# Miniprotein binders against q9bqp7: the designs that were tried, part 13

Target 1, 240 residues: q9bqp7
Amino acid sequence: VPQNWFPIFNPERSDKPNASDPSVPLKIPLQRNVIPSVTRVLQQTMTKQQVFLLERWKQRMILELGEDGFKEYTSNVFLQGKRFHEALESILSPQETLKERDENLLKSGYIESVQHILKDVSGVRALESAVQHETLNYIGLLDCVAEYQGKLCVIDWKTSEKPKPFIQSTFDNPLQVVAYMGAMNHDTNYSFQVQCGLIVVAYKDGSPAHPHFMDAELCSQYWTKWLLRLEEYTEKKKNQ

## First folded at step 8 (miniprotein)

Design z36
Fold by ESMFold2-Fast, scan of step 8:
Structure z36 (fold): chain B 240 residues (1-240), chain A 81 residues (1-81)
Amino acid sequence: as target 1 above (240 residues)
Amino acid sequence: SKMEVWIWFEGDSPEELLKAILRLVEKALKLGAKVYIYVEGDEVIIYIEGVPEEVRKRLAEEAKKLAEELGLKVEIEIEKS
């Protein structure tokens, strides 16, 4: 149980847009800040089990590719992920006519992979947008907030070269999603409530993406784990 | 972290690896544990959460028995919270 508990949901907010809300999706820029990001907190508080699994994966890849090959591979994975996110932002943005010149960016196997998911996505409210938890003092950059199958979700787009059919296979991704959700629900730049999450794992070969939907109860469970990671980060920071 | 155990199997036989996974997962679930399975090449990692020390020892013993029976290599780590 976290010692400094704070609720993930804000009972004073609704999942419905206000009449005064802009019709264009929000894109609040991430400002340079001394406040830790979600990614930094998670990286500095990995469990021994997560460190072990990551080290085993690295050992396997280095054995197959060599040191330089592994470095090139990881750089290419990062670049592909960046391009995938840029393509999704373009697809989900209302400025459709400006997207035609970037067709090459839209024709990856990863984009083919997510087509069936995108058909169920509507009512986009935020894209590549910064969130800050004013009370818990952390920041993040979320990918997307939209309705998935009629439910308002924080949506996180992931790329993978191998299948991830179970949410447990996505490591800290559920924690990342609920951290963004809790921040957005308490961030004055936003006026609505998000109670659901969605992790979408897209595949390079165009195989159908795996959606991992997180209802309010599951989000609350992962939120407790996120609060524990945040406390661990804070304690480690004090002991430096 | 909750009371945890992870079990790593390695071997040249996909069939024997699958047998080890199925038996160990079945045993863990019957004991009320949460189980996560990761497959990487000829390696299988089984991560088990929410198990008291007695259950962790029983799962470790079962994993060693299965490895010997099926001709697999096994590594086990038991973490206390």
Scores: ipSAE 0.000, ipTM 0.250, lowest interface PAE 11.9, mean pLDDT 78

Design z37
Fold by ESMFold2-Fast, scan of step 8:
Structure z37 (fold): chain B 240 residues (1-240), chain A 81 residues (1-81)
Amino acid sequence: as target 1 above (240 residues)
Amino acid sequence: SKMEVYIEFEGDSPEELLKAILRLVEKALKLGAKVYIYVEGDEVFIYIEGVPEEVRKRLAEEAKKLAEELGLKVEIEIEKS
């Protein structure tokens, strides 16, 4: 069995928009399903090294903050991330009324951080939208599909308190992006083809966000790694 | 064989931390080990895998000696399958 048995790009799809494509960004709701999500696959196939690093981080945070302090810290990080995504969805929405009421979002450090990236984002085609790879049987909820500097990308928004100038420091984020891309390219709810990815790391203090662009070749390399993680998940599930 | 070594160095001297990393990693790689390194401020975490128990103990002992020589704190965990 060849390593690249299932391609990330759909050879039957056009790179050009057609007249039947929706004029408003798609927002397909994620449905409860037996089919695994991208995040679940990644969480259940972490390497022993990744598990070790996560456990050491948790141990240190608990020692520093206490159990209650750690829970509060984790909840606050989650809430900040959720609010950042909600703000971006609102800002990128075609609805004029929502955009007007969201002017106060510019006071957020994370939103300030990402302003220079947003200047290069246009042609939004999907926001907070569900994807499913019909052949490989996995699902996901992607943040955004839009043109970044003229290239149609799956865009993933991340928040961080520390700089992440290199893509390797974004953990499994590249795998998450290509998993969404491959799913969208083979999902009948979508008619276009995406060949590029973008991971945007925004900072709490408002310092400029770091964009990590992934071209088609890089996406294909990470797609191969994603397929291995998916295969590992499937095998572990059969043995449980 | 599933033999792993977890090593943590702590100290406020970046130069001494770098010396510890370089010397330990060089030895581990020459012994055919797979090495992962994570740096967090004044702390360095080294995960070593793919080595038999004899080599694991030797690497742990070398880490202790490096910490003593370089004035670093060290914590070591040796895992048995």
Scores: ipSAE 0.006, ipTM 0.308, lowest interface PAE 9.8, mean pLDDT 79

Design z38
Fold by ESMFold2-Fast, scan of step 8:
Structure z38 (fold): chain B 240 residues (1-240), chain A 81 residues (1-81)
Amino acid sequence: as target 1 above (240 residues)
Amino acid sequence: SKMEVYIYFEGDSPEELLKAILRLVEKALKLGAKVYIYVEGDEVMIWIEGVPEEVRKRLAEEAKKLAEELGLKVEIEIEKS
């Protein structure tokens, strides 16, 4: 799939607010259907190196924790991530006060980790909202669209036990962000254009989160890689 | 195609990890291998492809020798024909 036939940015859109834009953040529900999700495409097109690393990690964890311990560990990681996203949605939503939330939901090292990033986030346009690329036929559920340091971004919140100071350490996360961005920019449910991405890696011990900002040029580079992954997914599905 | 040799190094000395990487990768590339490297903190993962089984065994032995010499932990997996 040539990038010049399917550009990430929509020339008919701008990131400037207009009078017809909703005053509250959008939250379009994700519909379950046969159209592949961003996460499904990425999971089905992992490189041989990524698959090997994942299996090796599983082997090491099982040896260390036992099979039951590994299952408990992975369940806890999933739940912590879910709670972190729920807390962030609550904090960024203008319609609810902190007093109305579960105090335990807001008390975590991950939330402490991300406080310095949240101070630079404003102008929230979408939270936990579904996107669909009408032409390329994929869907996704993005975490957040907001201004980070004055620039409108697709923001993806991640939890990690190990430091991730380099964007290369986040694997497919940049592809996920640009896939959501390209979909949103071509989704009729949205009227604005996003040109930047932000991956925020939060740490359980409360150490300062690492922000990985992606400017328009970097997003365009990752968009080309996403289109290759999408093409690979489509070919694999036809050959099943 | 599968990865033909996987080498994992771990240690708390960045200098010794770098020495292991540089010596092993240089040797592999000179033998015509294709090398992939992933570094995460104090861990290094190296994949080597495109070399005969005899060369794969020699690279694995070199990795073990380097780990012992430099005080690193090492894990190795070799695909055999």
Scores: ipSAE 0.013, ipTM 0.443, lowest interface PAE 7.1, mean pLDDT 81

Design z39
Fold by ESMFold2-Fast, scan of step 8:
Structure z39 (fold): chain B 240 residues (1-240), chain A 81 residues (1-81)
Amino acid sequence: as target 1 above (240 residues)
Amino acid sequence: SKMEVFITFEGDSPEELLKAILRLVEKALKLGAKVYIYVEGDEVWIFIEGVPEEVRKRLAEEAKKLAEELGLKVEIEIEKS
């Protein structure tokens, strides 16, 4: 299989600001369909090593917390992540009105963790927005598209409990980012080109978040790996 | 089972973690093993396959020695033959 048969970047698009670009961030709703999501493709094509690590993590957590405790812990981690994303969308949205409950959401340890990153974020073009690759037939819901230190990026916000790293999606974070990027670059709902990625890992205790910047070359390398995962998903679907 | 030897190193020093990885991987590769490495914060997960039981035990011993030498925490799982 040729590495370059489906390019991540669209030769018909520019990464430069255009007067025709929307003045407010795009928020296209996710349409649930038979078309697979980035998350589902990645979950269904985990490597043997990833599956082993996930199963090991689950077994250890159940031993530590019990079955009910594990369910509660997992639900709480999900809820914390959801609230963090909602707070970031609120912060980055050009909204005129705010409510008292929003202030409480904005005071979390995760939000403190990410403050130094947010200072370098501007020119927001999309927030919690659906993307679809028209040719490769997959969908996703990306967190944010904005300039980070002057570079237009697909930005993915992650939460981590520093003393106990959460393993879900860890190995596939770069693949998730480039899958969203490739989809957006070939989605008729968008007119611009994204060539860079940023994964931001925020910590519950408020310690400084770690930014993992991905330049165009690195994105192209991970795009090749994403295409292999997508092919594996397609083959598994044919055999099931 | 798909995993033959699984080794986890944990510690606050990226430099010491890197030293442990390089020394263990070099030894494993020299013995004909296939090695997969994953890094997560202050933890490193190493998967080793394609080696006989005596080599698996030797690599586990080496990992324990490296952890002790470099002040790292280590956890090891070896598949039963």
Scores: ipSAE 0.013, ipTM 0.463, lowest interface PAE 7.7, mean pLDDT 80

Design z4
Fold by ESMFold2-Fast, scan of step 8:
Structure z4 (fold): chain B 240 residues (1-240), chain A 81 residues (1-81)
Amino acid sequence: as target 1 above (240 residues)
Amino acid sequence: SKMEVYIWFEGDSPEELLKAILRLLEKAMKLGAKVYIYVEGDEVLIFIEGVPEEVRKRLAEEAKKLAEELGLKVEIEIEKS
């Protein structure tokens, strides 16, 4: 149990919006400062197992592609992920119209992969929006907040070349989702509460994406693990 | 001293990977080791906590033997705890 425990859910908030036009999703820009981001906290507190797996993967890829080939591959993976997120933001935002980009987005294997999930997504409340936990002092940029099968969720879109049919195979992704959730629930820029998460893993070949739904109980379990990672990050910064 | 052991298996057959996991777990249990398993696609990482050098040697030998028998690739990394 973390020493500086704080609840993920805000009992003074509802999952129903009190303010804000539901036809215009929120998009609060991320303000960079000395406050750590969710991704930085997670990167700085990777387990030895995660570090070993990443180094093993890097060595294997370098052996197959060479140093320059590996650099090109990782740059392309990053670019594909960025384009996938831009595509989803455009698809889910009725105010944004991009003619030439829309044609290219429809040809993406990742967008094809996620189509069946998108049919169950509605009531978009936030897209590519900044969150800040005012008490725990961390920030993040979440992908999407919307209703999935009638439940308001923090939705995280992931791309993968390998199948990940179980939530156990998503590593830190559940921690990222609950970190954003806890921040949003305690961020004065937002008035509603989110209690569920969704990780959607889309595949390059267009194979059906795998949704990993996280109910309130599961979110609470991962929230405790996130608080431990945040505590570890804070202690590492004090000892540097 | 006690050491942390990371054993990585890679192969095309999920069934052979599962056989390697189960047999290594049986060996680890007999040696009193605590074992954690992580699966990522066609790769399996087995993490073994705080084992003395003699236990480490026996588990490393078993992992190499299993890889040879089951047609898997194996990599072993050891970190002093």
Scores: ipSAE 0.012, ipTM 0.400, lowest interface PAE 8.8, mean pLDDT 78

Design z40
Fold by ESMFold2-Fast, scan of step 8:
Structure z40 (fold): chain B 240 residues (1-240), chain A 81 residues (1-81)
Amino acid sequence: as target 1 above (240 residues)
Amino acid sequence: SKMEVWIYFEGDSPEELLKAILRLVEKALKLGAKVYIYVEGDEVVIFIEGVPEEVRKRLAEEAKKLAEELGLKVEIEIEKS
């Protein structure tokens, strides 16, 4: 149980589109590094189980690839993920943006993997946009806010290599999504309410991506867990 | 000898994956094993720490049986700790 509970949803906001909503998706730059980011909080409060699995995966990869090979592998995975996010931002932005992009960015297996998900995505409201929780004092950079099958969602795009996924923070994906949601719902730079989440896992070989939809109740459950992680981070920082 | 066991379940049914997790974890705990669970997309990874050879064989057999019954794919990795 968190000691300092705060609601994920803002009762003063509506989830319905306003006539005054911007015609172009919001893209607010991330400005502050002294305020902890969602990813920093999660990384510094990993469970023993998470640390053990990550370390075990790292040890196995180093044995197979060598230390230099492991570094190259992880750098390539990071670069592929970055390019995937850039391609998705381009695809979900106005048509003029797509015209200016390298066509090779749009030919990856990861992009093929998400095609069936993208058909159900509309009403994009934010892309690669900064969020800040003014009361709880954390920041984040969310991937996308859009309607998925008619429901406004915080959407998080993930890449995975088969047969074994790259393990970094998979346990924390739902926590990451609700942390962004709670921040956005209380951030004065935004005027709308988000109550749902979507984690999309795309595959390098073009196999159909897996969507993991989180309804409002599930988001509320993970929000409580996020508040506990944030509290743990804050206490750990005070004891330094 | 102490053995580490990694069990990977893969399938597109969350219900069947959950059944596999619950049944395998129950068996492992009854055998006195420490269990760690990880879920990503349609894959579940179950790590079982420091079990004797006899326990390892029983858990591997149970995992294969569950995969067959529930229509899942399973891969098992074993390492001496």
Scores: ipSAE 0.000, ipTM 0.206, lowest interface PAE 11.5, mean pLDDT 76

Design z41
Fold by ESMFold2-Fast, scan of step 8:
Structure z41 (fold): chain B 240 residues (1-240), chain A 81 residues (1-81)
Amino acid sequence: as target 1 above (240 residues)
Amino acid sequence: SKMEVYIWFEGDSPEELLKAILRLVEKALKLGARVYIYVEGDEVLIFITGVPEEVRKRLAEEAKKLAEELGLKVEIEIEKS
């Protein structure tokens, strides 16, 4: 076992509901400060291989769409993803947040894609909520914490266009999920523990979304890889 | 001394792409290299590590020959010493 290893799970916490759990999903606002976010750590510690893959994808897309077309395409993909997350938060939130449902948000192909997954989601504990690892000193904004098929999960919603998925998220999705999980498990603003992850890839054409479930063992394996990325980020900042 | 090679293949034929991958990987492994393979639709990216400069140049030339023979596009990057 590596020296200076820190556990992902908190032995003082349970993944089962208790009397201190709120009936309304938590939504702690993300405060911008000098503490690094999960996304920033991952972006700043991309491997040479990941950087090469991203650059090749970018060159190929620019060749196909032109410079302006590429900018429009990437902007549109980002906006679609943002709207998808907003729609999911609305669907999974209490009645107060459902009043302003946009018909266009609810009728997207991505929302059609996830319908069969949403049927198995219940017991929502947190939505678009900030997490901070108090010991390892990083922050994040997770999408959702809820029970999927009876197991409490950190759920991360992804959008994908056929034929090519979003390459940046392909390699780091599991790391992102476990980073949020470890932070929440050690964040004093939360009382429960999550031990499982779920990455849901929704498709623009409405074809059924693919769920990628991560059990406790798999989460522990990716947690070790996340700790290495966090250490690399810290070392890189010391040398500035 | 030991450095990395990045090789990217693209082509319309899955069979020809597979032939290029298998031949290049076999040669790299026989030369004591470590190999990582990533697939993106009709493109394949091969990362070769842990080999001397002489071996890197040989593998780069092999990749170019395979691409020409199999009608594939190829792009190669070699880590500078």
Scores: ipSAE 0.012, ipTM 0.374, lowest interface PAE 8.7, mean pLDDT 79

Design z42
Fold by ESMFold2-Fast, scan of step 8:
Structure z42 (fold): chain B 240 residues (1-240), chain A 81 residues (1-81)
Amino acid sequence: as target 1 above (240 residues)
Amino acid sequence: SKMEVYIWFEGDSPEELLKAILRLVEKALKLGAIVYIYVEGDEVLIFIKGVPEEVRKRLAEEAKKLAEELGLKVEIEIEKS
């Protein structure tokens, strides 16, 4: 699929806010159906290299923690990530009552880790919101759309207990971000244009989070790779 | 008979890891291989494809020698195409 047939950016849209834009960030619920999610497409089209790295990581962790310890560890990582996302949604929401109720979460190591990033985040337009690319037939649930250092970004929050993020968490992160971006730019539930991405890796011990900014050119490059993964998924599904 | 080679290096020294990567990649490219590199902290995966059996064996041996020389851990996996 050539990129010029399915562009990531929508020429009919602007990144500038208008008077009809809601004052509260959008939160469109994800409706599950036969349409594949970004995560499912990426999981079903992992390369041999990605499968090898993921399997080796699992084997290493099981060797260190045991099977029960590995299950406990992965469950805790998932729960921590979920709570971190909930805390960020609360912090970035304009409603004062929600922010007050999450006071204890505001002092976690992960939240401390992202403080310097949050300082540069403003103009929040969407939080934990569903996106759908109607033409390409995929859906997703993005974390956040906001201005980072003056640029409107799809922002993806990641957690890591150590300075090294998980292989699975970083490998396809740029593809995940651009997939959400392309979907949002062509989703009738949204009226604005996003051209940049930001992946933020937060650390449990409160050490400074690492921001990975993706400009429009980089997003376009990863969009081409996402389209290839989506085509691979579609062909595999069609043959079944 | 075309096969793929996965070479995994691990070590605490970024300098020694970089030396291993540069020397192995240089050798692979001179032998006409297609090389992909994935870096994750103190671990590096080098995936090599498009090479015949003799070249795969030479690259595997080179990786083992580099690991011993530079004090790195190495794992090698060969998969048939």
Scores: ipSAE 0.012, ipTM 0.412, lowest interface PAE 8.8, mean pLDDT 79

Design z43
Fold by ESMFold2-Fast, scan of step 8:
Structure z43 (fold): chain B 240 residues (1-240), chain A 81 residues (1-81)
Amino acid sequence: as target 1 above (240 residues)
Amino acid sequence: SKMEVYIWFEGDSPEELLKAILRLVEKALKLGATVYIYVEGDEVLIFIYGVPEEVRKRLAEEAKKLAEELGLKVEIEIEKS
């Protein structure tokens, strides 16, 4: 469907803080239904190039580490990512008890990597919160909505280490961010509008994280691509 | 009929990687192919679509020759559409 029928930004909403906005970050739980998630749509509509790159990466890692070593490696990558997200949620949460638990987590390489980015993050509005696009019928769980250098952003935290992480994560990161953004902008559980995105790639060795800022124009461009992926998913589902 | 060629180059010389990309892509485009290029650090992966099997084999041979000339590692897969 044309982008002009389903815009990413909601003309009835403002991106500026409102007095009615909650002082505590929103955390709406994700409820699984027949409605597809952003992650499922992206996984089910991977290009042949993306599938091939993922399979080549798997083959090379298995050759290097063995089958058991590969399973251990991928399990460790998943666990490190989960811990990193949990640490960030705790750091950005206003809860005092969580801050006490976070003392050891501040010493991790990934957390050290993002320190300079966190200094520019304020006004947290949502953490680990569910979004649903009520018209396009998809759901997602976003990492964070906060102001980055004064601009309200959907922020997605990524981890990277050597050897390289999964190839698919680099291709679809902007699509994931704008999908969450469009959903939030049309979700009745939220009252504000987000027009910018931020992808933060953190490194295990503590080297400075790379922020990839997406302005409104870039978000609109990726929104068009997301709509095509969503349409492809819908057609694939009908044909099954 | 559309066909696919997947070519991977790796090397620590950005200049030699760029030479391989430009020469291979130029040849593929002259043959009417559609080309996608992915670059990550010292690795490059080139996907070539829309060429018949004889042309796919020729492009694979050209990629191997370029890798040898430029001191790059190369892996190639040819897939039927």
Scores: ipSAE 0.012, ipTM 0.404, lowest interface PAE 8.4, mean pLDDT 80

Design z44
Fold by ESMFold2-Fast, scan of step 8:
Structure z44 (fold): chain B 240 residues (1-240), chain A 81 residues (1-81)
Amino acid sequence: as target 1 above (240 residues)
Amino acid sequence: SKMEVYIWFEGDSPEELLKAILRLVEKAYKLGAVVYIYVEGDEVLIFIRGVPEEVRKRLAEEAKKLAEELGLKVEIEIEKS
């Protein structure tokens, strides 16, 4: 696929709010179909280097925690991440009943970690919402689309027990964000344009979350890399 | 025969580690390499591709020199393509 034929941004769309924009955040359900998800594409096109890093991390963790300890650790990390996303959706939803649904969950260390980020988040346009790139034939479920410090962003919430002060520490998260962005910008279910991304890494101990802001130029750079991963996925699937 | 070079760094200071990474990346680009970087806490793994054997040896030497200058730990793995 020629990269120049598939832009991340849609020149037919505006990033400014208009009178026809819904006042309630969009939440389009993800439908099961034969079209690959962003996470599936990324998982099946991991580089040898990414596989090496994951295997090395796994080996070190098993050595430290034991096999049963590693299994428990992995299960707990997954559950904490799920709860964190549910809490954020509740906090950012305009409905009072959702905001008060689970008071204990809303006071977790991860939620404390993101408080300073949430103060700068407004104008929520979409929450836990499905996106599909109609031309490139991939789907995804994005966490949030909202204004961060006045700029409309695809926001991806992540949990971590170790510091992630560099964007490179987030592995494929930048690719995931731009994949969602490109899909949304070309999805007929949405009418606005997003040109920025934000990866927010929250910490279990309540330490201040690290925001990794991605401007339009950086998003375009990662979009090129996402297109290569998507092409690789398509070729691998075609040759089986 | 193209070769892939994997370089791992570990340090106590994220800022000094970042400086070492940026210097190595700059030198690798000047030698015609394509560089990918992954960071996890105090560890950095650098993947260098499209590297002829003579360039491989020079990059390995530069990585060792940077580690020595900054008191960093370094491991290097080289794979034939």
Scores: ipSAE 0.012, ipTM 0.358, lowest interface PAE 9.0, mean pLDDT 77

Design z45
Fold by ESMFold2-Fast, scan of step 8:
Formats: structure tokens, sequence, C-alpha cells
Structure z45 (fold): chain B 240 residues (1-240), chain A 81 residues (1-81)
């Protein structure tokens, strides 16, 4: 058990719309300060096994592609991921100007991959929006908050070259999702409660994306693991 | 934590990969090991800690046997700390 335990859900909030809810999705800009991001906490607290797995993957790729080929591959993966997120924000946003600018991006294999997921997404409440946990002192930038099959979810869009049919294959992604969820539920910029998560892994070849739905119980389990990672980060920072 | 044995399986059959995982993990746990499993599509990585060198060699031999029986690729690293 974490020494500084704090609940993921806020009993003062509901997932139902209230009178103060805007008609357009929220997009709070990320304000960087001395407070660590979710991504930084997770990167700084990787297990030795996770580091070894990452290094093994890099070594294998370098053997197949060469140093320059690996660098180009990595840059292309990053750019495709960025374009995928921009296209999704455009598709889910009511703004016409974004849809016009992203016309060419809408035809990618990744967008074809997520079509069957998108038909079940509605009631978008936040897109590319900053969250901050005021008590636990961390920040993040979440992809999307919307209803998936009628349930309000923090949705995280991922791109992958290889199939990832099991949630265990998504690494720290569940921790990232619940960290954003806990922050949003206690962030004064938001008025609603999120209790579910969704990790969507899209594929470059257009094969059907894999949705990994996380109910409230599963989110609560990963929340405890996130608190342990946050505690480890705080201790490491103190000792450095 | 300190990694003592690294076992990597790769194969096209999810059923055969699952059989390898279940048999190896059961054997490792019976020998008092701590086991960590990572799955990435058609690849499985197993890290084993908390066993003496003699047991590490036995687990490595079991992994090789399972790979041959199930038609999987295998890579093994044993730490000599």
Amino acid sequence: as target 1 above (240 residues)
Amino acid sequence: SKMEVYIWFEGDSPEELLKAILRLVEKALKLGAKVYIYVDGDEVLIFIEGVPEEVRKRLAEEAKKLAEELGLKVEIEIEKS
C-alpha cells in the first residue's frame, strides 16, 4: 500500500451533465511548472525489466535497419502518431477549420483502423486537454474524454506496428489513463466524474484497432500502482 | 529488483505461447521463484528472480525443451552475478 494514498474518484462529482457544462469540448492548455508530468514520472520509474525490454527491442531494430534506419523509423513512428492524434481531434471536434486542414490525414491506415471504435464514441467533453492533481502535485495532457458505448471514459489513442490484443501488452498505458482520470476528477477546471478508461491501439495497415476497456474496479487497481510509481518518483527526486 | 534469468519466446500461435508460459511459470513458482511476464503480440518475455544458479540452469533447460516441443523461438540469458 502507498504511504500517501488518495482516492481516484471524487464522491462530490457525477458523470451526468450539469448546468455549467459547455456545449463544446474543453481544451485547457498545459501550463508547465516545477510539477512533474505523468509521462516523466512513468519514464523515471521504469523497472529494470521494462528498461531491458526496451533496450532489447532497440537492439533488434538496429540489427535489422542499421543506426540511420532505426533513427528514421523512430522519427516516422513519432510523426505518424502525432498526425493520428491531430486527425482524431479534428474528427471529434465541431470546428470546421480543423476538419478542412486535416483532409489528407483522414485517409491514413490508422484512421481506417479506428472507424469501428469511433462509431461508438459520442458526447465528447474534452480534447487534448490539460489536467492537474492539486493534492498529489502532478500534471498531464489527456487525449480525449467521451462516452464509449454509453460510458464516460478517459480515452487514450495509441499507434502500433504489431498487434496488441491483451491489455498487458500496453505497458504503462493503463497507469497513464488512471493518472489522468484521478487528476481530472480532482481538478477544479472540470466539474464531472470519470470512472472508466479506454486504450485504443490502432494499426498502420488498417487492420481493426484493439479497444482495451477499463471499468471502475480495474481503474481503481491500476490507480494503486500509479500511486506507488508517483511515490517512487518523489523519493528518487529527493535522493538525487 | 535484480534479474537472474531472462527468457524470450516468439511464435505465431497464441495457444502454443500460452502453453509455454503456463508450464514454465508453474515450474518456476514451485521452485520459489518470483516471475514477471510481459506480452507483446507474438512475443513473450519472462524474467525470473530469487532462485539459486542450479535452479536457473534447470529453468533454462525447461524453456528450451518447451520451445522445441511447441515450435517456438527462444532466447535465454542467465545472470552470473
Scores: ipSAE 0.013, ipTM 0.415, lowest interface PAE 8.2, mean pLDDT 80

